# VHH binders against ATP synthase subunit gamma, mitochondrial (ATPC): the designs that were tried, part 11

Target 1, 283 residues: ATP synthase subunit gamma, mitochondrial (ATPC), of Arabidopsis thaliana (Mouse-ear cress) (q96250)
Amino acid sequence: ISTQVVRNRMKSVKNIQKITKAMKMVAASKLRAVQGRAENSRGLWQPFTALLGDNPSIDVKKSVVVTLSSDKGLCGGINSTVVKVSRALYKLNAGPEKEVQFVIVGEKAKAIMFRDSKNDIVLSVTELNKNPLNYAQVSVLADDILKNVEFDALRIVYNKFHSVVAFLPTVSTVLSPEIIEKESEIGGKLGELDSYEIEGGETKGEILQNLAEFQFSCVMFNAVLENACSEMGARMSAMDSSSRNAGEMLDRLTLTYNRTRQASITTELIEIISGASALEAAK
Short names: E, the ipSAE of ESMFold2; O, the ipSAE of OpenDDE; V2, 0.75 times the mean of E and O plus 0.25 times the DockQ between their complexes.

## First folded at step 1 (VHH)

Design p09 (framework vhh_7pa5_2; at its last look DockQ between E and O 0.01; V2 from the best seeds 0.00; counts 0 for: pae E 16.6 > 2, placed apart)
Fold by ESMFold2, look of step 2:
Structure p09 (fold): chain B 283 residues (1-283), chain A 122 residues (1-122)
Amino acid sequence: as target 1 above (283 residues)
Amino acid sequence: QVQLVESGGGMVQPGGSLRLSCAASGFTFSSYSMSWVRRAPGKGPEWVSTISGSGGRTSYADSVKGRFTISRDNAKNTLYLQMNSLKPEDTALYYCAKYFGSSYWEPGLDYWGQGTQVTVSS
């Protein structure tokens, strides 16, 4: 093969290495900008969850799975993971008298799930990350879900950020105010609300409604931030792997180039000597 | 650490019966819906049955309705699957699965036990 072909290949691989290193640095910068906010948003609803109880496996008639995905790819398996978890939730909760529907956030889950689950998707939102994520923006999404989607339980599927090399597929469950009130009346896990003195003049129903709405907004805000962190971390890892692979390929191409160049020089010297020898013999 | 340990698999003739057990530890068993999932050779996971945390509601895949019965004993932290009228199509590795509706502060990821093999062949 031609030495020029190997050299051109080396140039291409080097350019890929430069591009992937740059993409890694951009993802790292974005991760640091959002990571502190995600960490600070953890546990904002802890006191309210203590009041409302924690029964994420409660069996309800109508489940809505909120699937959080990215708008951009090149972020490892975060999007395929949330789709897989969402489909598992569908299979586990579906039945003749049970409904499971999807709310899709992000282009990547939308693209995958529209192929075979379109009839079960009741809301799809993309390009949430066009603007910097803040509580107000996520609250609008949360309000849209509460206003337009009927549910007994919302199951929010996202990737909780653990580290640049790891994320935790997580399902957070938020119950409708009607289910919370029903459980408190029959003395279930949520029945402890009756033991608290109501000092503001609000009814138990009004308190449950406000707490459930606040809980959902806080859980959604954190889930969106966590998934953004996981996206950036996975993108960093993917770009690092691609850059490393390009470096290894460049090393191998360098060996090939050196061997090809040495063979070409040897062939040229043989032709020069052979040509000189033929001219001498022809005399 | 969540642990799910399946047992009770084996070889049976078509029409035979088996009862699978799943011993659960590392979480509050009664608070979670539990499922059986199976993986036949060369195929992906197939949902079989689900039972609510209290045991009050059950559901089954169409392929096993009337033949399989899911149950649980919350005092013993054990999930069961009674399989009757077994067919060659039921041959699979059967997994006990924890329902993963975890709250925000719980990171749990263990969806499956190690599995127990069921082989239905003449």
Scores: ipSAE 0.000, ipTM 0.138, lowest interface PAE 16.6, mean pLDDT 76
Fold by ESMFold2-Fast, scan of step 1:
Structure p09 (fold): chain B 283 residues (1-283), chain A 122 residues (1-122)
Amino acid sequence: as target 1 above (283 residues)
Amino acid sequence: QVQLVESGGGMVQPGGSLRLSCAASGFTFSSYSMSWVRRAPGKGPEWVSTISGSGGRTSYADSVKGRFTISRDNAKNTLYLQMNSLKPEDTALYYCAKYFGSSYWEPGLDYWGQGTQVTVSS
């Protein structure tokens, strides 16, 4: 019953094609809603880079890698990419008297990294993207991370959105106030701050602590939005590919169905002819 | 296998003090933040306090802030909760928990251990 098998397969493939086209439209709509916010959030952390310096290669005793991934799949290689970068950072920063730990955001990186790296994972948060992202939501996550993990350098790994066909794996580094004070790359900038008369006797260290915490929230907000855009863009591409593949498979199945139907008709004709010939011979 | 064993609970009068302990095993204690969670009769779990892996960061529920102090001894793999100025509302089973995270929208701590009973009554 090859025609029935082929017909059932065609029906399944048509359903996949319909679903993948619908999912592509949903991803496109979600991307449109979040893209402007992601682009605007890039401006939130630039002042901190100017004030506190930019040193992605800084060597410290304790690094924490924050890996941003999605909860749902079907988004190309975005999740495998951030895992690869996170593991590369582990190798680069681990050593004698040097510690590297992971904070994982999203189900997909959690599933991949739990197999080989569970002992180095200190915090895992899922379902952040269940509801539309906002700053308050991400700032609560940032506070949760700061409350639960200690670091000298915090390295946020995410997919920066460039276009619907191009995503850039990116690492953003946030330094602890103690490391900021020690580094020469902020020389001169904090000296300008020291020229002010600070009321209430607030210390430079207290100001740096507040700035570092706010910087982390701003960087995390941008990173989460960028990764969400990249997820939607990658899902559009994946759904487009799946829809195209389903169409090609449907075309092949249609040819197989037509060929099988033609073969069945031919077999029936041969049986009819053979039967008629047998009846004629039997007389 | 992660094991957490709470102790130090008991009966105390309002205004009294108790110190809870939690002995941890089966994981690298100093690498993880630890929390105290309590469950009063007829109520759901309530988060009480969290301490970071080295002890450099602590946080408290508003209901216990200023009265409770969380601390840890990483050499002994032990977590502590010093409870001062106890109120009848503090009556609950107290659990220590290794904070590993969960769903963002369903805040909860994976706690395990038998818990230790704290009863504040006259």
Scores: ipSAE 0.200, ipTM 0.592, lowest interface PAE 3.5, mean pLDDT 81
Fold by OpenDDE, look of step 2:
Structure p09 (fold): chain B 283 residues (1-283), chain A 122 residues (1-122)
Amino acid sequence: as target 1 above (283 residues)
Amino acid sequence: QVQLVESGGGMVQPGGSLRLSCAASGFTFSSYSMSWVRRAPGKGPEWVSTISGSGGRTSYADSVKGRFTISRDNAKNTLYLQMNSLKPEDTALYYCAKYFGSSYWEPGLDYWGQGTQVTVSS
């Protein structure tokens, strides 16, 4: 192996190391920007959970799984995880009298799920991360989803941010007004809603509808932000690992380079000395 | 005076093995990297292998990598070259040589032995 070949490879690996380091920093910056928002958004959906409860295991006829993924890669296994959970939910909730539909958010999950679940996907939305996500945008997304699906239960699958190195796959469930009403009849905190006087001429059903829609938008907003945090965290970790690996490779290549260089120089010197000796012998 | 004396050469069949030795004297053996160099008939000298003074680092020519092993015994002031899977193209006069620098990475050989003949022939 020539010294030049090794040198070229060293350059390439060094470039990889630099690029991945830079990408890590970018991801870190973005994480800082979105993390505070994610934390603040938790207060939006929590009151709904307190009021309506959380029943992820509810048995319903119509289930819609909303799979939240990233548009960009290089973020480890975050997307495969949400897909896995989504598929599991399908298996748990699908049957002869039960329908499960997918709503896919993000290019990565779309790419995976379209291969084997195309017929069950009713809506796919991509390119969400082009601009900083705000509630208005997510609200529009939520509205679009609701316009395209019929559901007893919406199951939102996303990665909750824990740390840069830890993500928690999470399923949030939003129930339809009809299901909420049924559940309230059976008992629980929802029954307390009946104690409130409805003002303004709206029916209980209408109020529940509005509440469910608002809940969905709030849950979606939080989920999208959490997922964004998770994405950035995962990317940071992935890039850090890549950068370290590149560094190790560079160290190995450096050793190889030194050996190769030594060999080359030694060979040249030997040739020179041998040539000189031959000339002397010829005299 | 620096002296290097090679031994262990001979005639072997293809696929055979030989172990070369180089007895060193006249210098602090462990302080210097050592090398094996060979010269085939009608060809220029070719670097074969280098080992650091401590023996912790070794390097090989691509032509011998995986087949040859360089080692040293600093207590005995002896350099070794284990040659396995010998080929006709390995036929050459083999020299041990001393680096003039104390560092493994410093190029330059200042002393050579007289050589030992290795012939690989069917």
Scores: ipSAE 0.025, ipTM 0.375, lowest interface PAE 4.6, mean pLDDT 87
ESMFold2 (binder alone), look of step 2: mean pLDDT 82; pTM 0.830

Design p10 (framework vhh_7pa5_2)
Fold by ESMFold2-Fast, scan of step 1:
Structure p10 (fold): chain B 283 residues (1-283), chain A 122 residues (1-122)
Amino acid sequence: as target 1 above (283 residues)
Amino acid sequence: QVQLVESGGGMVQPGGSLRLSCAASGFTFSSYAMSWVRRAPGKGPEWVSTISGSGYSTSYADSVKGRFTISRDNAKNTLYLQMNSLKPEDTALYYCATDYRTWLGSYPMDYWGQGTQVTVSS
């Protein structure tokens, strides 16, 4: 190989290293912006699990799996992981007279699942993270799902952020008011409501509907923020790996360049020496 | 601000053809994927077809594949659905919609037109 070819390869690899380092810094900055909000939102829905119960294995006729993914790639296996978990939930909740449908959030899960599962997808949302996330934005999405999607249980699949090297695939379940009512009668966990203290004539069913709606908004807000943190952390890791690999490649190319240059210099010196010797022999 | 206005529906015999149009306004049309969705009497919404913002990629429901063609004219902000070999089962209100939930600023863009009626009868 020529010195020029090696030099051109080195220039390309240096550019890749520069780009991946820049992308890592951008991901780190975005992670810092959302991490605190994600951690703070974890406590937002915990009271609902105490009141309404956390029954991920509850047997229902209609399950809707909400799959959270990213719009952009280069974030390790976070998107393939939530798709895998979502498909496992489909299989687990399938059965005679049972229906499982998907709500897809993010371009990456949409692309993967549209290949095999298009007929089971009732709603798809992209570009949720195009602008900085806020509660109002997520609550509008949550309201749309509640108004337009029929379900007994919502299974929200996302990557819970633990650290920049650890993301936990997580499923959070939100039950319809009808299922909560049925389970409370069987299990007795919710008990009876004292109507003597209620102004405005709200019934137990109306209270459960309001609680379920608020619970879903809170869980969705946390899940979206957790997934965004996991995306940024995974991208940092992926870019760090790519930058490190580029650095190693650059080191190998530098050694090749130095050896090629050394060989060229040595050849030129031999020719000069040979020429001088021939000149001396000829006189 | 965002408006979608469908037209081109009507009555047709089985095996006939119709071309639906959707005039879009209030958003950057070429930046958003567009879909056709239909609602038959007594049934829920059924997705029919989607076209990417550029027009390069299209997809169709199995029930209409090979019979319907989706297209768009970004210069005119108009979406089309060419329907050939129509069947009685195609009788429905046809809606023009933005593809799924597309975000515009801090809010999703989730707009459907009023629909245009297609009736296939013999």
Scores: ipSAE 0.000, ipTM 0.101, lowest interface PAE 19.2, mean pLDDT 76

Design p11 (framework vhh_7pa5_2)
Fold by ESMFold2-Fast, scan of step 1:
Structure p11 (fold): chain B 283 residues (1-283), chain A 126 residues (1-126)
Amino acid sequence: as target 1 above (283 residues)
Amino acid sequence: QVQLVESGGGMVQPGGSLRLSCAASGFTFSNYAMSWVRRAPGKGPEWVSTISSGGGSTSYADSVKGRFTISRDNAKNTLYLQMNSLKPEDTALYYCAKGGSLEWLLKYYGSDFDYWGQGTQVTVSS
């Protein structure tokens, strides 16, 4: 191996180290920008679990699993984790006369799941984070899902942010108006109002539909922000690890370069000495 | 503080039966779905069965369907698993878990999977 090859490898590794350090700083900056919003959005949907119930173990005929992933990699295992949870959820909800379908958000989960689950994917969306995430962008996505997908229960799979070193896979459940009416305490209470309502049963159905749609938008907004925080935290960790590994590799290559240089000098010196000796002997 | 104490395990021959019990404390038992989970030697944890908070709905892993029956007594804060037609592949340490299949699944994949109890050993050998 030549000194030039080792020198070129050292330059490449040093560039990788600089890039990974820069990427870590960018991820940290983006995390700071989105973390407060994620924490604040938790308050938006939590009251709905008390009001409508979530019944995560409820057995329904039509389940839709919404899998949240990132568009870019280099963020540890967050994308493989949501895919594993989504696939296991499919298996748990599968059965005769039962239907499980996927809605995929993000390029990474799409690429993984299209290989062996394409027939079960009814909608896929990418590049959601191309612009800064806001409620309007997520509400449009939520409306798009509600218009194009029939369900009894929506299971939103995402990475909940706890800290830069701790992310928790989470499933949030949103029930259809029909299931809320039959299974929830609020559904029963709204049924009692039906006999005194001038709009009748249509008004009750409208109330449950509007509550379910608003709950879904709020849960999706929180889930998207939580997943974005987890992505940035995981990327910080991955980039920090890569930067340290590059530094170690650079140190090893420096040692290799110095040894190769020393070997070359020794060989040249031997050739000079041998040449001089040969000329001396020839005389 | 959630406490779950499993019992009823033992050694049995293939085709035999065992009934497992789980005594729950530290939470309102009647408000939560409950699950049975097992870990065979050298394998990861496997979800076995779930029962709804009121007992009206049950679900089972394909490997145990038709052989196992999950039940609960909310007055006694106790969960049960009736195991019939036991096979050597049913040999495992059995745990009861607070929550349904989804809650167990999230703990398992999140690397935050802690069994609340010591579990009860079931050994099926000829």
Scores: ipSAE 0.000, ipTM 0.359, lowest interface PAE 10.3, mean pLDDT 79

Design p12 (framework vhh_7pa5_2)
Fold by ESMFold2-Fast, scan of step 1:
Structure p12 (fold): chain B 283 residues (1-283), chain A 126 residues (1-126)
Amino acid sequence: as target 1 above (283 residues)
Amino acid sequence: QVQLVESGGGMVQPGGSLRLSCAASGFTFSSYAMSWVRRAPGKGPEWVSTISGSGGSTSYADSVKGRFTISRDNAKNTLYLQMNSLKPEDTALYYCARSYVYKYSGSTYTWEFDYWGQGTQVTVSS
């Protein structure tokens, strides 16, 4: 292999090492900016679990799986993981006279799922995090989903942030007001709902609708922030690994370069010695 | 298999009105946003109007706002476009299209279309 080829490859690998170190620092900075917000947003939806119940396995006629992914790659397996979980939910909830559809958030899950699940995708959203995430922005998205998608249950798939080295694929279920009302009638949950005063012309159904809409907004806000934290954490890990691998490759190329250079010097010296001897013999 | 069939096109004089219909089958109609897209002779496609799956939200191109009304009947799996005060510039082949959000920035989004009908011709001339 030539010295010039090895030298050119060393320059390329050194550039990759610098870029990956910079990307790691950017991801770390972004994680710090959103981590506290994600942790605090968990408090927004947990009271609804106590009030409306945690029904992840509820059997309904129509399930909509909301898959949260990133727009940009280089974040390990977080996107492939939510796609796998979403597909598993499809199999678990599909059946005769039962349908499952997808709402995709993020470019990466869209690219993967459009290949084999296009007919089951009812809504696709990208570039959500181009602007700083806030409740109002996510609330608008949640309202758009509620207005454009018919469902009995929304099953939100995301990567819950546990720590900078641990991300947990998570499914949060939000039920339609009609299903909540039906479950309260047959499941003996009437006592929980009856604890809330109904005044004037407001119906229990209207109250349940308002609660379900607010619950979905809160769960979506938390899920989006959790997934953003997990994305940044996974990108930090991926960039750290890439930087370390580039460093090891650079070390090996440096050794190869030095061996090639040393061999060239040795050959040159032999040629000089041989040439000098030949000239002496020729005289 | 998804099928969209448009009808209601024809010839009308300037200032007249037409109502287009689109019969949808092969998918859960109420779960999808639906759009009307038109193509004038020699020109590219122009988005006209979109309606949400529930019918609760509508949007229109500036060129038709105030003159056209999009609506749907989910019980009949039918999409409609009521066109009033028609102009010669409205002459085009009108397509019914199943729609999804392609790009969203938190307050605005761009629609994309995955299934189209064959189109129905609207000609506005005297």
Scores: ipSAE 0.006, ipTM 0.399, lowest interface PAE 10.5, mean pLDDT 79

Design p13 (framework vhh_7pa5_2)
Fold by ESMFold2-Fast, scan of step 1:
Structure p13 (fold): chain B 283 residues (1-283), chain A 122 residues (1-122)
Amino acid sequence: as target 1 above (283 residues)
Amino acid sequence: QVQLVESGGGMVQPGGSLRLSCAASGFTFSSYGMSWVRRAPGKGPEWVSTISWGGGSTSYADSVKGRFTISRDNAKNTLYLQMNSLKPEDTALYYCAKPRYSYGLTYDFDYWGQGTQVTVSS
């Protein structure tokens, strides 16, 4: 191998190291900006869990799996993980008289799932993270899903942020007003709704519809922020690893460069000495 | 209960070397970037160095670049600071500091160690 080849590789690796360090800092800055909001948004839907209970295993005829992914890569396994969980939910909830459909958020899950599951995808949304995430933006998405997709249960798949080295694949279930009403009649935790006073003449059905819409918006807002945090954390980790690997590669290439350079100098000196000797002999 | 215990300080001549250690407990050490901060007599706290949770990224104050090296051993929950070519200006109480958030590029700290004294004198 030549000194020029090694030199060119060293330049390439140095550039990768510089870029990965910069990308890590950008991801860290973005994580800092959204982490507090994600943690605070966990409290927004907690009253619904107290009132409506947590029903992750509820068996219904029509499930819609909402898969949250990123638009950009270089964030470890977060996108492949939500796709795997979404496909597992499909298998668990599909049956002879049961239907499962997908709502895909993000370019990465869309690309993966359009190959194998295109016929079961009723809605796909990309570029949610184009501008800083806010409640209004997510609320519009939630409303579009509620108006355009028929379901008994919505199963929201996302990466809950724990730390930059650990994200927890999470499924949050939101029930349709019809299923909530049916459970209420059976006398579960929803039976407590009969104890609440109705103001302004709203019907029980209208109250349940409003609760389901608000719950879904709150859960979606938290899920989107959690997934954004996990994306940034995973990207930081991936960039940290890439920078470290680039540094190790640069060290190995530097040793190779020094060895090749020294060998080349030695060869040139031998050629010069041999040439000088031949010229002296020719005199 | 979060605890940070520094060690390795002492008296050294200009041009000498010291290695500081910080034993961490009570939190998931491998999830947090860590920093060294020093306080010289009569001066306010000065940030010295930061290392990412995985060790792949480090940063240094201009006053110590090229002389100090920060490192960590996540298996032992220990943070290190290798100090070479020490100067009288490096005389300070050195603190191990934990950031509030689980990433190492912030200077908002929620826990500090007791500090270890480094004295550089001719």
Scores: ipSAE 0.000, ipTM 0.244, lowest interface PAE 15.3, mean pLDDT 79

Design p14 (framework vhh_7pa5_2)
Fold by ESMFold2-Fast, scan of step 1:
Structure p14 (fold): chain B 283 residues (1-283), chain A 123 residues (1-123)
Amino acid sequence: as target 1 above (283 residues)
Amino acid sequence: QVQLVESGGGMVQPGGSLRLSCAASGFTFSYYAMSWVRRAPGKGPEWVSTINSGGGSTSYADSVKGRFTISRDNAKNTLYLQMNSLKPEDTALYYCARQGYPWSKIYGSFDYWGQGTQVTVSS
């Protein structure tokens, strides 16, 4: 191939390498900003496990699966993973006497799930990351879900951040006050709940409602931050891989360029030698 | 493996003093604000005191202000609660708790709790 074609390919690959390196640095910066908040927010909901119990396999008539995804791509399999888990939960919890609905967060899961599951989606929210993530934004989202959706159990599907190479699909379950009350009476958890009640003139129902709302807000805040960390980490890894691949391609093109240039120089030298030889013979 | 282990509880007469300790392991202790939370028989959990990550800022529940002092030793990964002028109403299980988020000081902000140490104040 011509030296010009190789030069043009090298220019394109260099541009790809620059872009992917820049995107990796942006993702790394965003990860640094959000990782501490995500790790600290794990503390927001873990005390509720001791208070209210963790019943991920609890059998209820109405389940709502909250699927957390990103708005932007280039972040590995994090979005396809939460969609797959969400669909599996649908199949496991669906039945003749059981209802399963979806709440979708993020453009990527919305696009995938609207194709086959549109009738089961009760709420969709996109563009959470247009503004920096904060508790106020997530609280509004949590309120929207609680106001617009009836449920016995909320099952929040997200990618828990462990490292830039390890993201664990996670399901966190939040029970309605009615289900908590019923389980507490049967399972003997009523005394545990009563021991955690704040002093005041509130009824047990009011306390359980407030605790469920607070628990959901805390779990959602953590889940959103965890998913954001996983998105940034996955994007950083994807961009690093792309940048490395571009570097390898650039190295191969540089070798090709040098071989093509050397071949051109050799051909030129042969022509010069041949011409000089012909001129000497003509003398 | 985050662990919080309380010690120093016991039985004491009104007006007495006790010093509680909490040994922390499995995390970077100096990054986290730490709290003491108590649970009296038949009552819900009551926040007692919080100390920031560096130890320079403290806060106390009105019921214990002036009597209790929270402190920490980041080099030893240990949290302390010095309890003076103890009253019968201070009888409770005392928990060491790691605070993850300051907006929810009493509930939902603590991600790890110790097993508790019993303090009994009786005449």
Scores: ipSAE 0.000, ipTM 0.084, lowest interface PAE 22.4, mean pLDDT 76

Design p15 (framework vhh_7pa5_2)
Fold by ESMFold2-Fast, scan of step 1:
Structure p15 (fold): chain B 283 residues (1-283), chain A 127 residues (1-127)
Amino acid sequence: as target 1 above (283 residues)
Amino acid sequence: QVQLVESGGGMVQPGGSLRLSCAASGFTFSSYAMSWVRRAPGKGPEWVSTISGSGGSTSYADSVKGRFTISRDNAKNTLYLQMNSLKPEDTALYYCAKDFYKSRYWGTSGSYYMDVWGQGTQVTVSS
């Protein structure tokens, strides 16, 4: 191969190394900006677990799986992971008298799940994190989901942030007011809610509806921020790996360049010597 | 039930402009992202532009960025494509397409996950 071809490849790889280092820095900066908010938002929904209990295995007729993914790639396995968990939940909650539907957040999960589950997807949301997220924006989205999607249980699938090299696939369950009432009537754990005071003219149903709406908004806000942190962390790791791989490739290309250059110099020298010898023989 | 009817196509000289319209019926128009997709003779379909259900987000193919503008009127159930600075390579049959999924608030990136396509309207750019 020519030295020019190797030089051109070296320039391309050097450029990739620069770009991936820059992308890593951008991801690290964005992670720092969102990590604190994600950690603080955990406090918004955890009190609901204390109040209403944790019911991840509750068996219901209508389950809606809310799958959180990213719009952009280069973030390791975070998107394939939530899709895998979402599909597992579909299988676990499927049955002759049961329905499972999907609400997809993010372009990556939409693309993957459209191949196998297009008829089960009832809502798709993209570009959610195009602008800095705030609670009001997520609460509007949560409200729209609650008003336009019928469910007995919402299963929110996301990547909980632990570190830049570790994210934990997580499923958070939010029950409809009807299921909460049914569970309390049969003496389940949620029956303890009956001990709480109901003030003013509000009915128990109104209180439960408001709690479910607020709980879902809080859980969704935390889940979106957690997933954003995991995305940035995974992208940081992916960019770091790409940068190291580019560096190794550059090193190998440098060796190839030096070998090719040395071979070319040797060939030129041989041609010069041979030419001189041939001219001498002809004389 | 779901119907999409395109109009506004025609013949135009290079550098000219055209405005395409798509009349939608049979579904809750504001609940779905809408796209324009084109097919040039002998080629496969090429995605051109998408607009979210609310109209708050738009996306464009690189080949049309800065020249085309997608918009919608949810009160009239109508989708539009304003095409400026037309080039011969814009010659194609233009289709209006409805997204398969309901879409809210934020837009859709370029995608071919379209449920219903109309009959198309021909755009010919020639000198």
Scores: ipSAE 0.012, ipTM 0.438, lowest interface PAE 8.6, mean pLDDT 80

